VHH binders against Alsin (ALS2). Designs and how they scored, part 12

Target 1, 196 residues: Alsin (ALS2), of Homo sapiens (Human) (q96q42r690to885)
Amino acid sequence: GYIASLHELATTERRFYSKLSDIKSQILRPLLSLENLGTTTTVQLLQEVASRFSKLCYLIGQHGASLSSFLHGVKEARSLVILKHSSLFLDSYTEYCTSITNFLVMGGFQLLAKPAIDFLNKNQELLQDLSEVNDENTQLMEILNTLFFLPIRRLHNYAKVLLKLATCFEVASPEYQKLQDSSSCYECLALHLGRK
Key: E = the ipSAE of ESMFold2; O = the ipSAE of OpenDDE; V2 = 0.75 times the mean of E and O plus 0.25 times the DockQ between their complexes.

## First folded at step 6 (VHH)

Design n05 (from m01 with D31E; framework vhh_8dlx_2; at its last look DockQ between E and O 0.79; V2 from the best seeds 0.00; counts 0 for: pae E 2.3 > 2, grease 27.2 > 24.2, SAP .717 > .668)
Fold by ESMFold2, look of step 11:
Structure n05 (fold): chain B 196 residues (1-196), chain A 123 residues (1-123)
Amino acid sequence: as target 1 above (196 residues)
Amino acid sequence: EVQLVESGGGVVQPGRSLRLSCAASGFTFSEYAMHWVRQAPGKGLEWIGNIYFSGSTFYNPSLKSLVTISRDDSTNTLYLQMNSLRAEDTAIYYCARDSYDIFTGWSEAFDSWGKGTLVTVSS
């Protein structure tokens, strides 16, 4: 029920943070440290992706820590961070997904200089593990796309957990209405961003 | 430009309480975790605690019962409430902003500091 769904949210948020943190530290940070990365335009777009990714990772880290405190307290639904601060979450995910979409539309990872492409090739196993791609014959560029669009999957997960929480309340209650409305917002955003 | 300005320091008698403020500008305060740190004369920096965007707080275990951190996102202000002050609480008190830069870890380093406010506890 309600308590189990709150623990699910907290546990999965911690795991998602760990994955984003690994992507940041093991892929993005080394990549951006390379001497020659590509044309000015390509580099600027990749830097924007990294900036929005790092901000998203930061949001998720704070959220995970906050959920630990929340679980030891009163646990009122209206105090749930992804409800109370939903605009921050929705905006941060949108900004990130817009940045990766802009980068990919302009050619994406294929336009990076040889040192960057060599780095990515050397780390194919790590990239595949982080992206959770099961087909070992998947091309590098598809692995990268899957990896950098993982946050859309997380939005769907938020929507699912919020709906589970809503079912613990009467349909006429303010708690049900807030939880269901928020679930719909996260799902709608996930569908919108997934079409790009 | 990021600015953090502490205020509320001064000379206070032992046993009294004091509330310090940190006025923030030049960034979206409501999105950042914020920290209080102090430095007693001749000693190193001592972390007091933090507060996340959510309002959740974490404290140095040795200070947990003596301090309370709060924030007001409508006025971009961070607060430190200190109770039952002692001579050993004499220090310069700083507020600091957490970092989310790509090259640093979450809460691994502070990327902006105030100039501090001096608290002197003496009879």
Scores: ipSAE 0.488, ipTM 0.778, lowest interface PAE 2.3, mean pLDDT 88
Fold by OpenDDE, look of step 9:
Structure n05 (fold): chain B 196 residues (1-196), chain A 123 residues (1-123)
Amino acid sequence: as target 1 above (196 residues)
Amino acid sequence: EVQLVESGGGVVQPGRSLRLSCAASGFTFSEYAMHWVRQAPGKGLEWIGNIYFSGSTFYNPSLKSLVTISRDDSTNTLYLQMNSLRAEDTAIYYCARDSYDIFTGWSEAFDSWGKGTLVTVSS
């Protein structure tokens, strides 16, 4: 039902934030702290990725916090943050994806210097855990790609929950239409970004 | 550069209301949670409350006065509405930009502060 879906959103948002925070603290921060990480350009691109990643984490964290109060108050669909502030989410995800795409287009992780590669190899198990890649034969670069595109998967979740919420309203209702439209936006973005 | 400028402080009689403003610049205001903090004479910092980008607000449950935090993202302005002011509300009021990680318990709550505005509640 409606309430159950909202609780699921809250729970999964917290988990998702936790995962992103772990990625940030255990992978991105240590990685960026390495000396001789790569060329200036490569490092700058990676820093941009990290910056956008951190921003995304921050927004998701706020969203998670907001959901706690939302669940204790009047649960109007129009006040749902991912609906009301959809532009902020969509833009943030787009910016992040753009940054990671730019990084990859310029050579990506393959252009990182030996210390970075050594660090990543040393932490491959952690990377696999964070990326939920269970195949031991998966190459490091593939694991990294999976990890850094992991946030995109959350867009699908937003789309799904919004659609689920929509089904709780009459089709002719404004709530239904708004939720459905928003769901479509998240899904479309997820598909668009996932293809890159 | 991040700038926060509080205004609206002054001398007010007990029982009166006062609205403080914080003008933000140098960052995307609409994406940040913002806080109000105050420091009474001879006392430590006291957290008043915060508002997230969503508009959700949280307040210090120990506050005796009625406060409302709001924001206007179109003007990059944070507000603190205080009602039924008491002498104990005399303090320098600061707005601060959020840096707190609510889920992982990150140590720093704020990363930027205004210079503060003095509120004096006296008869």
Scores: ipSAE 0.803, ipTM 0.895, lowest interface PAE 0.6, mean pLDDT 93
Fold by ESMFold2-Fast, scan of step 6:
Structure n05 (fold): chain B 196 residues (1-196), chain A 123 residues (1-123)
Amino acid sequence: as target 1 above (196 residues)
Amino acid sequence: EVQLVESGGGVVQPGRSLRLSCAASGFTFSEYAMHWVRQAPGKGLEWIGNIYFSGSTFYNPSLKSLVTISRDDSTNTLYLQMNSLRAEDTAIYYCARDSYDIFTGWSEAFDSWGKGTLVTVSS
């Protein structure tokens, strides 16, 4: 039912926030603290990725908190960020995915200097665990790509949950139409951003 | 330079309503969660509630039925609507910015707040 689907959204959002926080604290922050990361351009692109990633993480954290408040009867459905097509929330996903794509197109992690590559190799098992890649033969660069495109996978998850929420309403209701429209928007965004 | 300026305080009779404002500058207001906090004379700080970037609110359960928090991102203004005021609501009211380092992703309590606005509830 409706409450069960909202519980799924809240639980998975909190879990996703936790994972993004771990990526920030264990990978991005230590990586950017290293001296001699590479060329100025490569470092600037990576700093942009980290900045956009941090902003997205913060907004996801706020969304998770607001869902928890709703489930405890303290907030109305009107507070659902994904339902309202918040331009700030959608733009943060788009800005992040654009930044990581630009970084990767310009050579990505492979163009980082030796200290950075050494750091990533030393933490390969952690990166694999965070990315949920089960094949131990997967190469570092594939693990990194999977990890840093997790937000696109989350957009697909939003679309699926919104479809489940829609089934709790009459087809003729405004709520049904709004949820269906929102689901389509998140799916379209995910497909658009995932093309590379 | 982050600045928060509260206004709208004053003397009000018990049972009446009052609306407070907080003008924010020096940061991207629309991206931050914002809080209202109060302190009665001789007492500790009491958290009133917050509002997320989405407009979603979460309140101190003891105050939930008495207050409404809202925001206007186009004017960088935070509001606190108070109804059914009691003598015990006499306090200095502060608005505060949520403590979250957007680059590092670490959050703490509050990293900035204003000088406050005094509300006196008197018969």
Scores: ipSAE 0.089, ipTM 0.568, lowest interface PAE 5.4, mean pLDDT 83
ESMFold2, look of step 7: ipSAE 0.479; ipTM 0.765
ESMFold2 (binder alone), look of step 7: mean pLDDT 81; pTM 0.818
OpenDDE, look of step 7: ipSAE 0.447; ipTM 0.741
ESMFold2, look of step 9: ipSAE 0.483; ipTM 0.772
ESMFold2 (binder alone), look of step 9: mean pLDDT 81; pTM 0.814
ESMFold2 (binder alone), look of step 11: mean pLDDT 81; pTM 0.816
OpenDDE, look of step 11: ipSAE 0.368; ipTM 0.692

Design n08 (from m01 with F53W; framework vhh_8dlx_2)
Fold by ESMFold2-Fast, scan of step 6:
Structure n08 (fold): chain B 196 residues (1-196), chain A 123 residues (1-123)
Amino acid sequence: as target 1 above (196 residues)
Amino acid sequence: EVQLVESGGGVVQPGRSLRLSCAASGFTFSDYAMHWVRQAPGKGLEWIGNIYWSGSTFYNPSLKSLVTISRDDSTNTLYLQMNSLRAEDTAIYYCARDSYDIFTGWSEAFDSWGKGTLVTVSS
């Protein structure tokens, strides 16, 4: 039902926010605090990735809080932010994915200085856990790529939940069309951004 | 170098409208969410609302029907449009920059503030 699908969206949004917060606090923050991280260009690109990641994390946190308020009957939590402000979500995910793609195209993590590479190797088990990679033979660079493209997986999840919400309405209703259109937008973005 | 300068305050009669401006400098304005906050005499800070880099706005529900926040990224200016002003809207109005620091996180909300502009609603 509608409420069950909203609970799924809220629960998974809160879990995703926790994961992004962990990546930010345990990986990105310590990494960028290292002395001699790399060349000026590589450092600037990584700082851009971190900035866009922080903006995305903030948005996800706000969305999770809004959904929780709505589900607990707060009178003024009246609209689904993911539908009302879909452009904010699409833009934030696009900007983040563009930043990580630009970083990787320009050499990515492989161009970081030795202290940074040593930090990432020391934390490989944590990176593997955060990325949800279960293959023990996976190389560090593949783990990092999986981790930093994890937001694309969340876009697919939004699309699926929006389709579940749509099935709660008659196919001829404006609500059904709105939810279907939104689902298609998130799925198309996820497929487009999933390209190298 | 981050600087925020509010303007447009003054004495206005009840029922009138007023638009406040905030001129930003020393940073890439278009990259930050911006907030409006006010403080009435003898009261604490009251959050009015924010506007994201995309132009999407979120408002304090108690003020939602009375205010509109907008931005002009070409001039690095933030605006607060207030309608149907009442004596209770008398306050110092501040613009504030949202936190943009992965080390402290967004949860700290404001990392830079202006000096404020006084709005007095009186007959």
Scores: ipSAE 0.005, ipTM 0.266, lowest interface PAE 11.5, mean pLDDT 81

Design n12 (from m01 with S30Y; framework vhh_8dlx_2; at its last look DockQ between E and O 0.04; V2 from the best seeds 0.00; counts 0 for: pae O 10.7 > 2, grease 26.7 > 24.2, SAP .689 > .668, placed apart)
Fold by ESMFold2-Fast, scan of step 6:
Order: structure tokens, then C-alpha cells, then sequence
Structure n12 (fold): chain B 196 residues (1-196), chain A 123 residues (1-123)
């Protein structure tokens, strides 16, 4: 039912927030604190990635906290934060994915200076765990790509949960239509961003 | 430049109500959780509560029954409604923006503060 799907959204949002917080605190913050990270252009692009990533992490944390309050009071689909503030979600995910894609097309992690590459290699096991990559023979660059594109997977998860919520309403209802439309928007965004 | 300007403070009698405002500028107000914090004379900072972009609020349990935080995103304004004011509520009240800076999240919860507005509860 409806409440079960909202608990799924809340639980998976808190888990995703925890993962992004770990990436921010254990990978991005230490990496950007290194004295020689790369060329000015590479550093600026990576700083943009970190900035957009931090903002996205913050939004996800806010959303997880808000869902805990909603589970005890608000049960009308039109009042869900992910629907009411959908433009904020879509924009934050787009800004982040655009920043990581710009970084990668300009050479990405491969263009980082030796101290940065050494840091990433030293933390390869942590990167592998955070990315959920199960093959221990996976190369560092592939692990990093998987890790930093996890937000696209979350967009697919939003679409799926919204679709589940829609099935709790009659097809002719405004709630059904709003949830279906929102699900399509998140799925279309995920597919669009995944083509970069 | 990020600016937060608190207003509405003054001298009030015990048992009365008071509403404080915080005018925000220089950033996308809607994107940030906002906090109210106070400091009584000669004492440390006391967190009052926060409000998320969704309107969801969390309060210091010791103050929950006495305060309400709200926001108006159309005017970039944060509010603190205080009821049943007591002498111990005498303090400078600060509006603060929640931090999501990658480098400061471990030690500082807020990245921008107002100058504060003084509330004196006296008969």
C-alpha cells in the first residue's frame, strides 16, 4: 500500500544520503584538500563537481528528514515534497550530472596529478565498496565512473516508487495522473543524463 | 553577498508573545534549511530549531511548546513566533543559514549568521 511505498521512499532516501555523505567526507573532501591536484582547469571542474554534489547531498538529507514528518501527518499525494518541489529535485540532479559529465569529457580523473591518483589508489577498496562494484579486478577509473553516476540510479528509483504510489489511486483520479507524470519526468531525466 | 537581517526584538513583558523576522538576500533562500539560535547574556549559544524547504520543522525539545518557526519563500523571510515569554528568554536571537559546504560540515552547522536582534523580557 501507500504507506508501505512511502516507507520505502523514506528508507531508501536515508540510505542514499548516508552513502553520499560518506563519498563527500571520505573521498571528495580529502581529495580536494591535496596541495597538488592537477591543472587549474581540471581542479576548477572537480571543485564544481564537489559543490554540486554537496548541494545534492544536502537536498537528499532534507528530503529524508521531511518524509519522517509526513509519514505521521500528510497522506495526500499532491502534498509530497518530491511532487510539490519537483523542479528543485530535477534541477539539483541535472546540475550535478552536468558537472560530472563536463569533468569527465575534459579528461576527468585520468588527468589528475600524481598525489591525487595515489590518494584514489590508496582508497580503492573504499571506492569499490561505495560504488557497489563486486568485481575486484575492476579498474580504478571504472569504479570512479560507477560511483559518481550513482545519482542517475536514484532517479530511476524515484520513478519506480512514484509509479508504485500511483497504483494506490484510481486511474481517473488527479493523484494517479500527477504521480504518473512525475514518474515519467524522473525516468526521462535519468535516460537523458545517462546519454552523456 | 549573503545577508541575514533579524528584526522584531525589543522589551516585552512576561507572558506576552513576540514574532521575530529574518530577511534573507544574496542567495536562493528556497534551497536552504534555516535555523534560529539564541544567546543569553554571559552564556553560550542555544539552538532553538530549524525549518526545511518543505516547511518541516525540528525544535529543541525544551522549547518546542513555546515557539513556532515558519518561512515565506516568496519574500525570502524566516519567522520565529514566541509565546508565553519568560525572563529566561532574554537573549540575542540569531538567524542562521544551514551549511552544506564540503570543507566545514564536520565542525560548523551554519555558514552564515545575522547580527542578531535583542529580546529583553522584563516587567
Amino acid sequence: as target 1 above (196 residues)
Amino acid sequence: EVQLVESGGGVVQPGRSLRLSCAASGFTFYDYAMHWVRQAPGKGLEWIGNIYFSGSTFYNPSLKSLVTISRDDSTNTLYLQMNSLRAEDTAIYYCARDSYDIFTGWSEAFDSWGKGTLVTVSS
Scores: ipSAE 0.039, ipTM 0.487, lowest interface PAE 6.3, mean pLDDT 84
Fold by OpenDDE, look of step 7:
Structure n12 (fold): chain B 196 residues (1-196), chain A 123 residues (1-123)
Amino acid sequence: as target 1 above (196 residues)
Amino acid sequence: EVQLVESGGGVVQPGRSLRLSCAASGFTFYDYAMHWVRQAPGKGLEWIGNIYFSGSTFYNPSLKSLVTISRDDSTNTLYLQMNSLRAEDTAIYYCARDSYDIFTGWSEAFDSWGKGTLVTVSS
């Protein structure tokens, strides 16, 4: 039902935020604190990725908080933040994906200096846990790529939840149409970014 | 054991300000969102607002009085600043812990409450 779907969104959004926060605090912050990360260009690109990641993390945190308030107040579909402010979400995810893509195109994690690689190797188990990679034979670089593209998966979840909510309204209703349209936008973006 | 202890309540005149505190213990305070709730005499529970572990705050839009929620994670303390108090603000004020734990990922509404602190607004 409608309320059940909203609770699911709230719960999963909080969990998603928690995961992103862990990545930021346990991987990105320590990594960027190293004195010798690589060339100036590589470091700048990584810093941009971290900045966009942090901004995305902030947005997701705000969204999670808004959902908590939403569940305690009037639960009008049109007031749902991922619907009302869809452009903000789509832009934020696009910007982040652009930054990570640019980083990878320019050489990615392979261009990191030895101290950075040593740090990542030391934390490979944690990286596997965070990225949900279960194959022990997976290379470090593949794990990292999986990890940093992990946020894109959430776009599919948003699309799915919006579709679930749409089923709670009549097809001819404005709520149904708005939810369907928004769902399509999230799904299209997810597919587009997922191919990069 | 999870403990929440409210303080700062008392009798105040209309138009005055009051700051309530909630001392938390028995859990990792900074990993939880916290809420303020109140119950006026003869009425049901009313949600005032919350503060997320991210620091974001949200308030009940039906509130007539200006309120501000803050937290100090270094002292495990939750605050409720109330300004321009009115007679209608007379109630027992409770702090409550959100059931979500960022470590476990489990979520419901509230799982822990304090004993409350009485605020009486009267001329």
Scores: ipSAE 0.000, ipTM 0.245, lowest interface PAE 10.7, mean pLDDT 88
Fold by ESMFold2, look of step 7:
Structure n12 (fold): chain B 196 residues (1-196), chain A 123 residues (1-123)
Amino acid sequence: as target 1 above (196 residues)
Amino acid sequence: EVQLVESGGGVVQPGRSLRLSCAASGFTFYDYAMHWVRQAPGKGLEWIGNIYFSGSTFYNPSLKSLVTISRDDSTNTLYLQMNSLRAEDTAIYYCARDSYDIFTGWSEAFDSWGKGTLVTVSS
């Protein structure tokens, strides 16, 4: 039902925030603290990824905190943050995914300097845990791709939960239409950003 | 260039109310959580509270009943409403912007501050 779907959104957003925070603190921050990361172009692209990642993490953190407050209130669908502030979400996800795609197209993690590659190799178990890859045979570069494209899965989850919420209303209602349209926007973006 | 300009300070009598404003420019105000902080004479900085892009607010428990933070994203303005002012509320009041830099945590540091506005509560 409606209340269960709201709690699902809140709980999964807090978990997603925690995941992004761990990637930031355990992977990106140490990586960017290394003295020599690679060529100027490669470093600039990675710094842009980190900047957009931090902005996305910040958005998700604010959203999670706001959902906690929302659940203690009246819980009207029209007041849902991902509906009311959808452009902020869509733009932040787009900017991040564009940054990681640009980085990967230009060679990605394989073009980093040896100290950075050594850091990533030494931390392969941590990367596997953070990415939730269960297959022990998965190569490092695939683990990294899975890890840094986790936000696309989150967009699909938003679309799914918005559709669940829509089914709690009459099809002819304004609430149904708004939730359905928003679900479609998030799903469409997820599909667009998933193309390589 | 990020700019935060506080206004609305001055001399007020105990028991009265005062509303402070913070005009923001040079950044996308809508994206940021914003904070109010104060510093009483001879004392350290004291966090008053914050407000997220969503409008959700969180306050220092010791000030919770006395203050209200709001924002107007159409005018890029942050507000602090203070009620039942006491002499101990005499301070310089600052607005501050959160940081989301990769090397600082969310709400662990402020990357931009206003110059402050003085509030004096006198007998």
Scores: ipSAE 0.391, ipTM 0.733, lowest interface PAE 3.0, mean pLDDT 87
ESMFold2 (binder alone), look of step 7: mean pLDDT 81; pTM 0.810

Design n20 (from m01 with Y52F F53Y S56D; framework vhh_8dlx_2)
Fold by ESMFold2-Fast, scan of step 6:
Structure n20 (fold): chain B 196 residues (1-196), chain A 123 residues (1-123)
Amino acid sequence: as target 1 above (196 residues)
Amino acid sequence: EVQLVESGGGVVQPGRSLRLSCAASGFTFSDYAMHWVRQAPGKGLEWIGNIFYSGDTFYNPSLKSLVTISRDDSTNTLYLQMNSLRAEDTAIYYCARDSYDIFTGWSEAFDSWGKGTLVTVSS
């Protein structure tokens, strides 16, 4: 039902926040702290990725907390928080995905200096766990691509949960149409950002 | 630099209402959760409540029926509406910006504070 789907959204949002926090603290922060990471341009592009990633992480955390507050009964759960702040949310996802795409187009992780490549290879098991890549034969660069495009997978998840919520309303209702439109919006954004 | 300036304090009679404001500058206000905190004379800090970037609020249960927090992102202003003021509400009221350490994954309750505004409830 409706409330069960909102609990699913809150639970998966908290889980996604935890994963992004781990990527930030265990991969991005140590990587950017290295003295010889690469050229000035490569460092600047990666720092921009980290900044946008951190911002997206913060907003996801706040969204999860907001959903929990509604469900706890602190505030009436009448509106989907994801719809209320959709423009801020969509912009944060778009800005992050644009930054990582720009970094990858300019050579990405392959252009990093030896100390950075050594760091990534040393942490390959952690990268594999965080990216949810189960094939142990997967190349480092493919693992990194999977990891840093996890937000696109989350956009697909938003679309799916919105579709589940729509089924709680009559097809002719304004609520059904709004939820269907929002689901399509997140799915279209995910497809747009996923094409290179 | 980040600045938070509280205003609207003063002397009010018991049972009256009062609205406090906090003017924010030096950062993208709409991106941050904001908090109201107070400190009564000789006591520790008491959290009043917060408002998320989405506009959703969470209150200290002991104060929930007495206060309302709101924000105006177009003017970078945070508000605290207080009703049915009692002598025990006499305190310095602070607004504070929520903080998150963007590289360590560690969240801190407050990053930046205002200097506070004094509210005195007296006959």
Scores: ipSAE 0.005, ipTM 0.316, lowest interface PAE 10.2, mean pLDDT 80

Design p01 (framework vhh_7z1x_3)
Fold by ESMFold2-Fast, scan of step 6:
Structure p01 (fold): chain B 196 residues (1-196), chain A 124 residues (1-124)
Amino acid sequence: as target 1 above (196 residues)
Amino acid sequence: QVQLVETGGGLVQPGGSLRLSCTASGFTFSDYAMNWVRQAPGKGLEWLSGIYFSGGSTSYADSVKGRFTISRDNAKNTLYLQMNSLQPDDTAVYFCARTSYDIFTGWSDAFDIWGQGTQVTVSS
């Protein structure tokens, strides 16, 4: 039923939030604290990526908390931020994906100065674990690409959960229409952004 | 077929107790908040109590708070209303009703599925 699907969404959202929080605290924050990361342009683009990543992490955390409150019967909870026809969540995903794509197109992690590359190599095992890359022979740059595109993979998960939720409602209901539309939006966004 | 069926009504003396049951079929009972509503002779509908899908949150009208207890058994698709310290003014037809809650905004005060009702008469 749909409450079981909402519990699954809440559980996976909390898990995803923890992963993004770990990336932020163990990789992005220490990386940006290094002196001489690269050229001014490279540093500016990376700072933009980190800023958009942090905003997205915050919103995902709030969404998980709202779902939890709703599932525990708090009447006034703002339960499903992701399911609103709100641009905030979609815009934050789009802004993040745009920032990482701009960074990668301009040369990305390969343009970082030696201290930054050394830091990333030192943390390669952690990066591999966080990115869910199973091939232990995968190169650093491929691991980083996989890691920073995890939010796009999460959009596919949202679309699937929303579609499952929609099947719990009558086809003629406003709930069915909103859930189906939201699912289609997340799937289209994931496919569009995944082309990068 | 989506249905709610109430049982347990009857005649009871003032100060007595009754337990009403409402059995749900045709939908996933555990996905919905449930309510008890009554209608006294010649009066409008009065909401009495609500219980969230997990049973973790309950609400009561002031007229029954402390006397009535709402509960549910999701494994049995059954909603209960334990009525204690019954008064003549509690004489009414008691309805089980499903809340149509909006999953985007949470709780809703709309009811979309109703039972047929069960008569409770409190008299000497």
Scores: ipSAE 0.015, ipTM 0.385, lowest interface PAE 7.0, mean pLDDT 83

Design p02 (from p01 with Y52S F53Y S54F; framework vhh_7z1x_3)
Fold by ESMFold2-Fast, scan of step 6:
Structure p02 (fold): chain B 196 residues (1-196), chain A 124 residues (1-124)
Amino acid sequence: as target 1 above (196 residues)
Amino acid sequence: QVQLVETGGGLVQPGGSLRLSCTASGFTFSDYAMNWVRQAPGKGLEWLSGISYFGGSTSYADSVKGRFTISRDNAKNTLYLQMNSLQPDDTAVYFCARTSYDIFTGWSDAFDIWGQGTQVTVSS
């Protein structure tokens, strides 16, 4: 049923928020507090990544809270409208993915100074757990790429849940069409951002 | 065909207890929050109680809080209202009602499907 599918969306959104919060608090914030992090250009690109990541994390947290409120019957809960009609939400995903792609294209984490690389190696097990990489022989840079592209995977997950929600409605209904359109929007965005 | 059917009404003495049932058909019961509403003779509708999709959250009007208990069994497509310590003022027609939720506009304070009602009379 559609309420069960909304519970799935809410549960996975809360889990995703928790994961992003952990990346922010345990990886990005400590990393950026290190001395001799790298060249000025590399540091500025990483600071842009962290800024866009923090904005995205905040909005995902708000969306998860709104979904939970809707499922408990709170009057002001409009969670599906937020997902579909929030240009800020979509723009934040786009800006974050653009920032991480620019950082990685310019050499990314490999261009960080030794203290930063040492920090990341010390936290490799945590990074591996957060990225859900199960192969313990996976290289640090591959783990980091997987971790920081999790938002693209989440866009695919949004599209899939929205398709499941659509099947709960008559094909001719406005609800079916809107959910299909939203699913296509997230899938197209994920494919576009994934190719960069 | 979407339908709600209330049963369990009747005559009961003051201080007595009664349990109402509402059976749903024609829709996925677990997709909707459900409510109990009553109408006393010569008065308007009074909302009594609401229950979330899987029973994790319940709410009550002050007039029935502590005396009435709402519950649901999604496997049986059935909503219940356990009424204890009944008073003459509880005499009314009792309706179950389905909460209308627009997934794009959010929560609604409207009910889109109503049962036929069941009469509860508290007297001798």
Scores: ipSAE 0.007, ipTM 0.245, lowest interface PAE 10.9, mean pLDDT 82

Design p04 (from p01 with T99D I103F F104W T105S W107Y D109E A110S I113Y; framework vhh_7z1x_3)
Fold by ESMFold2-Fast, scan of step 6:
Structure p04 (fold): chain B 196 residues (1-196), chain A 124 residues (1-124)
Amino acid sequence: as target 1 above (196 residues)
Amino acid sequence: QVQLVETGGGLVQPGGSLRLSCTASGFTFSDYAMNWVRQAPGKGLEWLSGIYFSGGSTSYADSVKGRFTISRDNAKNTLYLQMNSLQPDDTAVYFCARDSYDFWSGYSESFDYWGQGTQVTVSS
C-alpha cells in the first residue's frame, strides 16, 4: 500500500542520510583536516566535492524528516509534492555528481599526498562497509568510486519507490500519471549522470 | 544554539589595513562554508567573499578581489577577513554568515545564521 511504501521511502531516506552523515563526519571531515593533502588544485577540487556532498546530505536529512512528519499526520502529500517539483533535489544531485566526476577525471584520490592516502588505507574497512562492497580484496580506489557514486544508486531507488507508489492508484488517475512521470524523471537523471 | 561574533572593526585611514575575525559556536564549524557580507550606510547587502570547509576553496566579489583575503582556522572555529588598501567606500557594517540550504523556503541558497556585525569606517 501507499502508506507502507511511504514508510519504506522514509526509512531508507533516514538510513541513507545516516550513511552520508558517517561518510562526512568520519571520512571527509578528518581527511580535509590533515596537513599537506596535495597540490592546491587537487585539494580545491576535493573541497568542492565535500561542499556539494555536505549540502546533499543536509537536503536528504530534511527530506527524511519531512516524510516522517507527513506520516505522523502533519500534512498530506507534502513530501511527494516537494520531491516531484523540487529542482533543489535534482540540481543538488547533478552538482554533486559533476564535482566528483571533475575530481576523479583530474586524477582524484590517487593524486592526494601521502598523509591522505595513509588515512584512506587506515580506514579502508570502514570505507568498504559504507560502500557495501563485500569483497575484502577490492582495491581502495574501486571502493572509493563505489562509495562516492552511492547518490546515483539512490536516484534509481527513488524511481523504484515512486513506481511502487503509482501501483496503489488506478492507471487512469492523475495520481498514477504524476508518480509515473516523477519516477521516469529520477531514472533518466540517474542514467544521464551515470554516463558522465 | 548557533552564534557568530565579529570583531576587529574600527576607524582606519584610506590605504590602511584591518583584519576582521568571526568566532563561531554551537555547530561543527568545519562542516559549513562561511561568507563575509557588508552593508554600507543606506544601501543593501553586498556579498564579498566565501570560503569552503578547510580553506582551500575561496571566492571573491570583483569589488574586493586582490585587496581582501578570506581565511579560516577550523581548530579555533574562527573565520578571518584581511582587508588591505581600504577605500572610503569600504565603510560599512561587516557580517559573517553561514551557508545553508532552506529545504522549505525554495531553491535559492541563502545564509541561515549571521553575526551582529562589526563597523568599519574608512576616513581621514
Scores: ipSAE 0.000, ipTM 0.112, lowest interface PAE 15.7, mean pLDDT 79

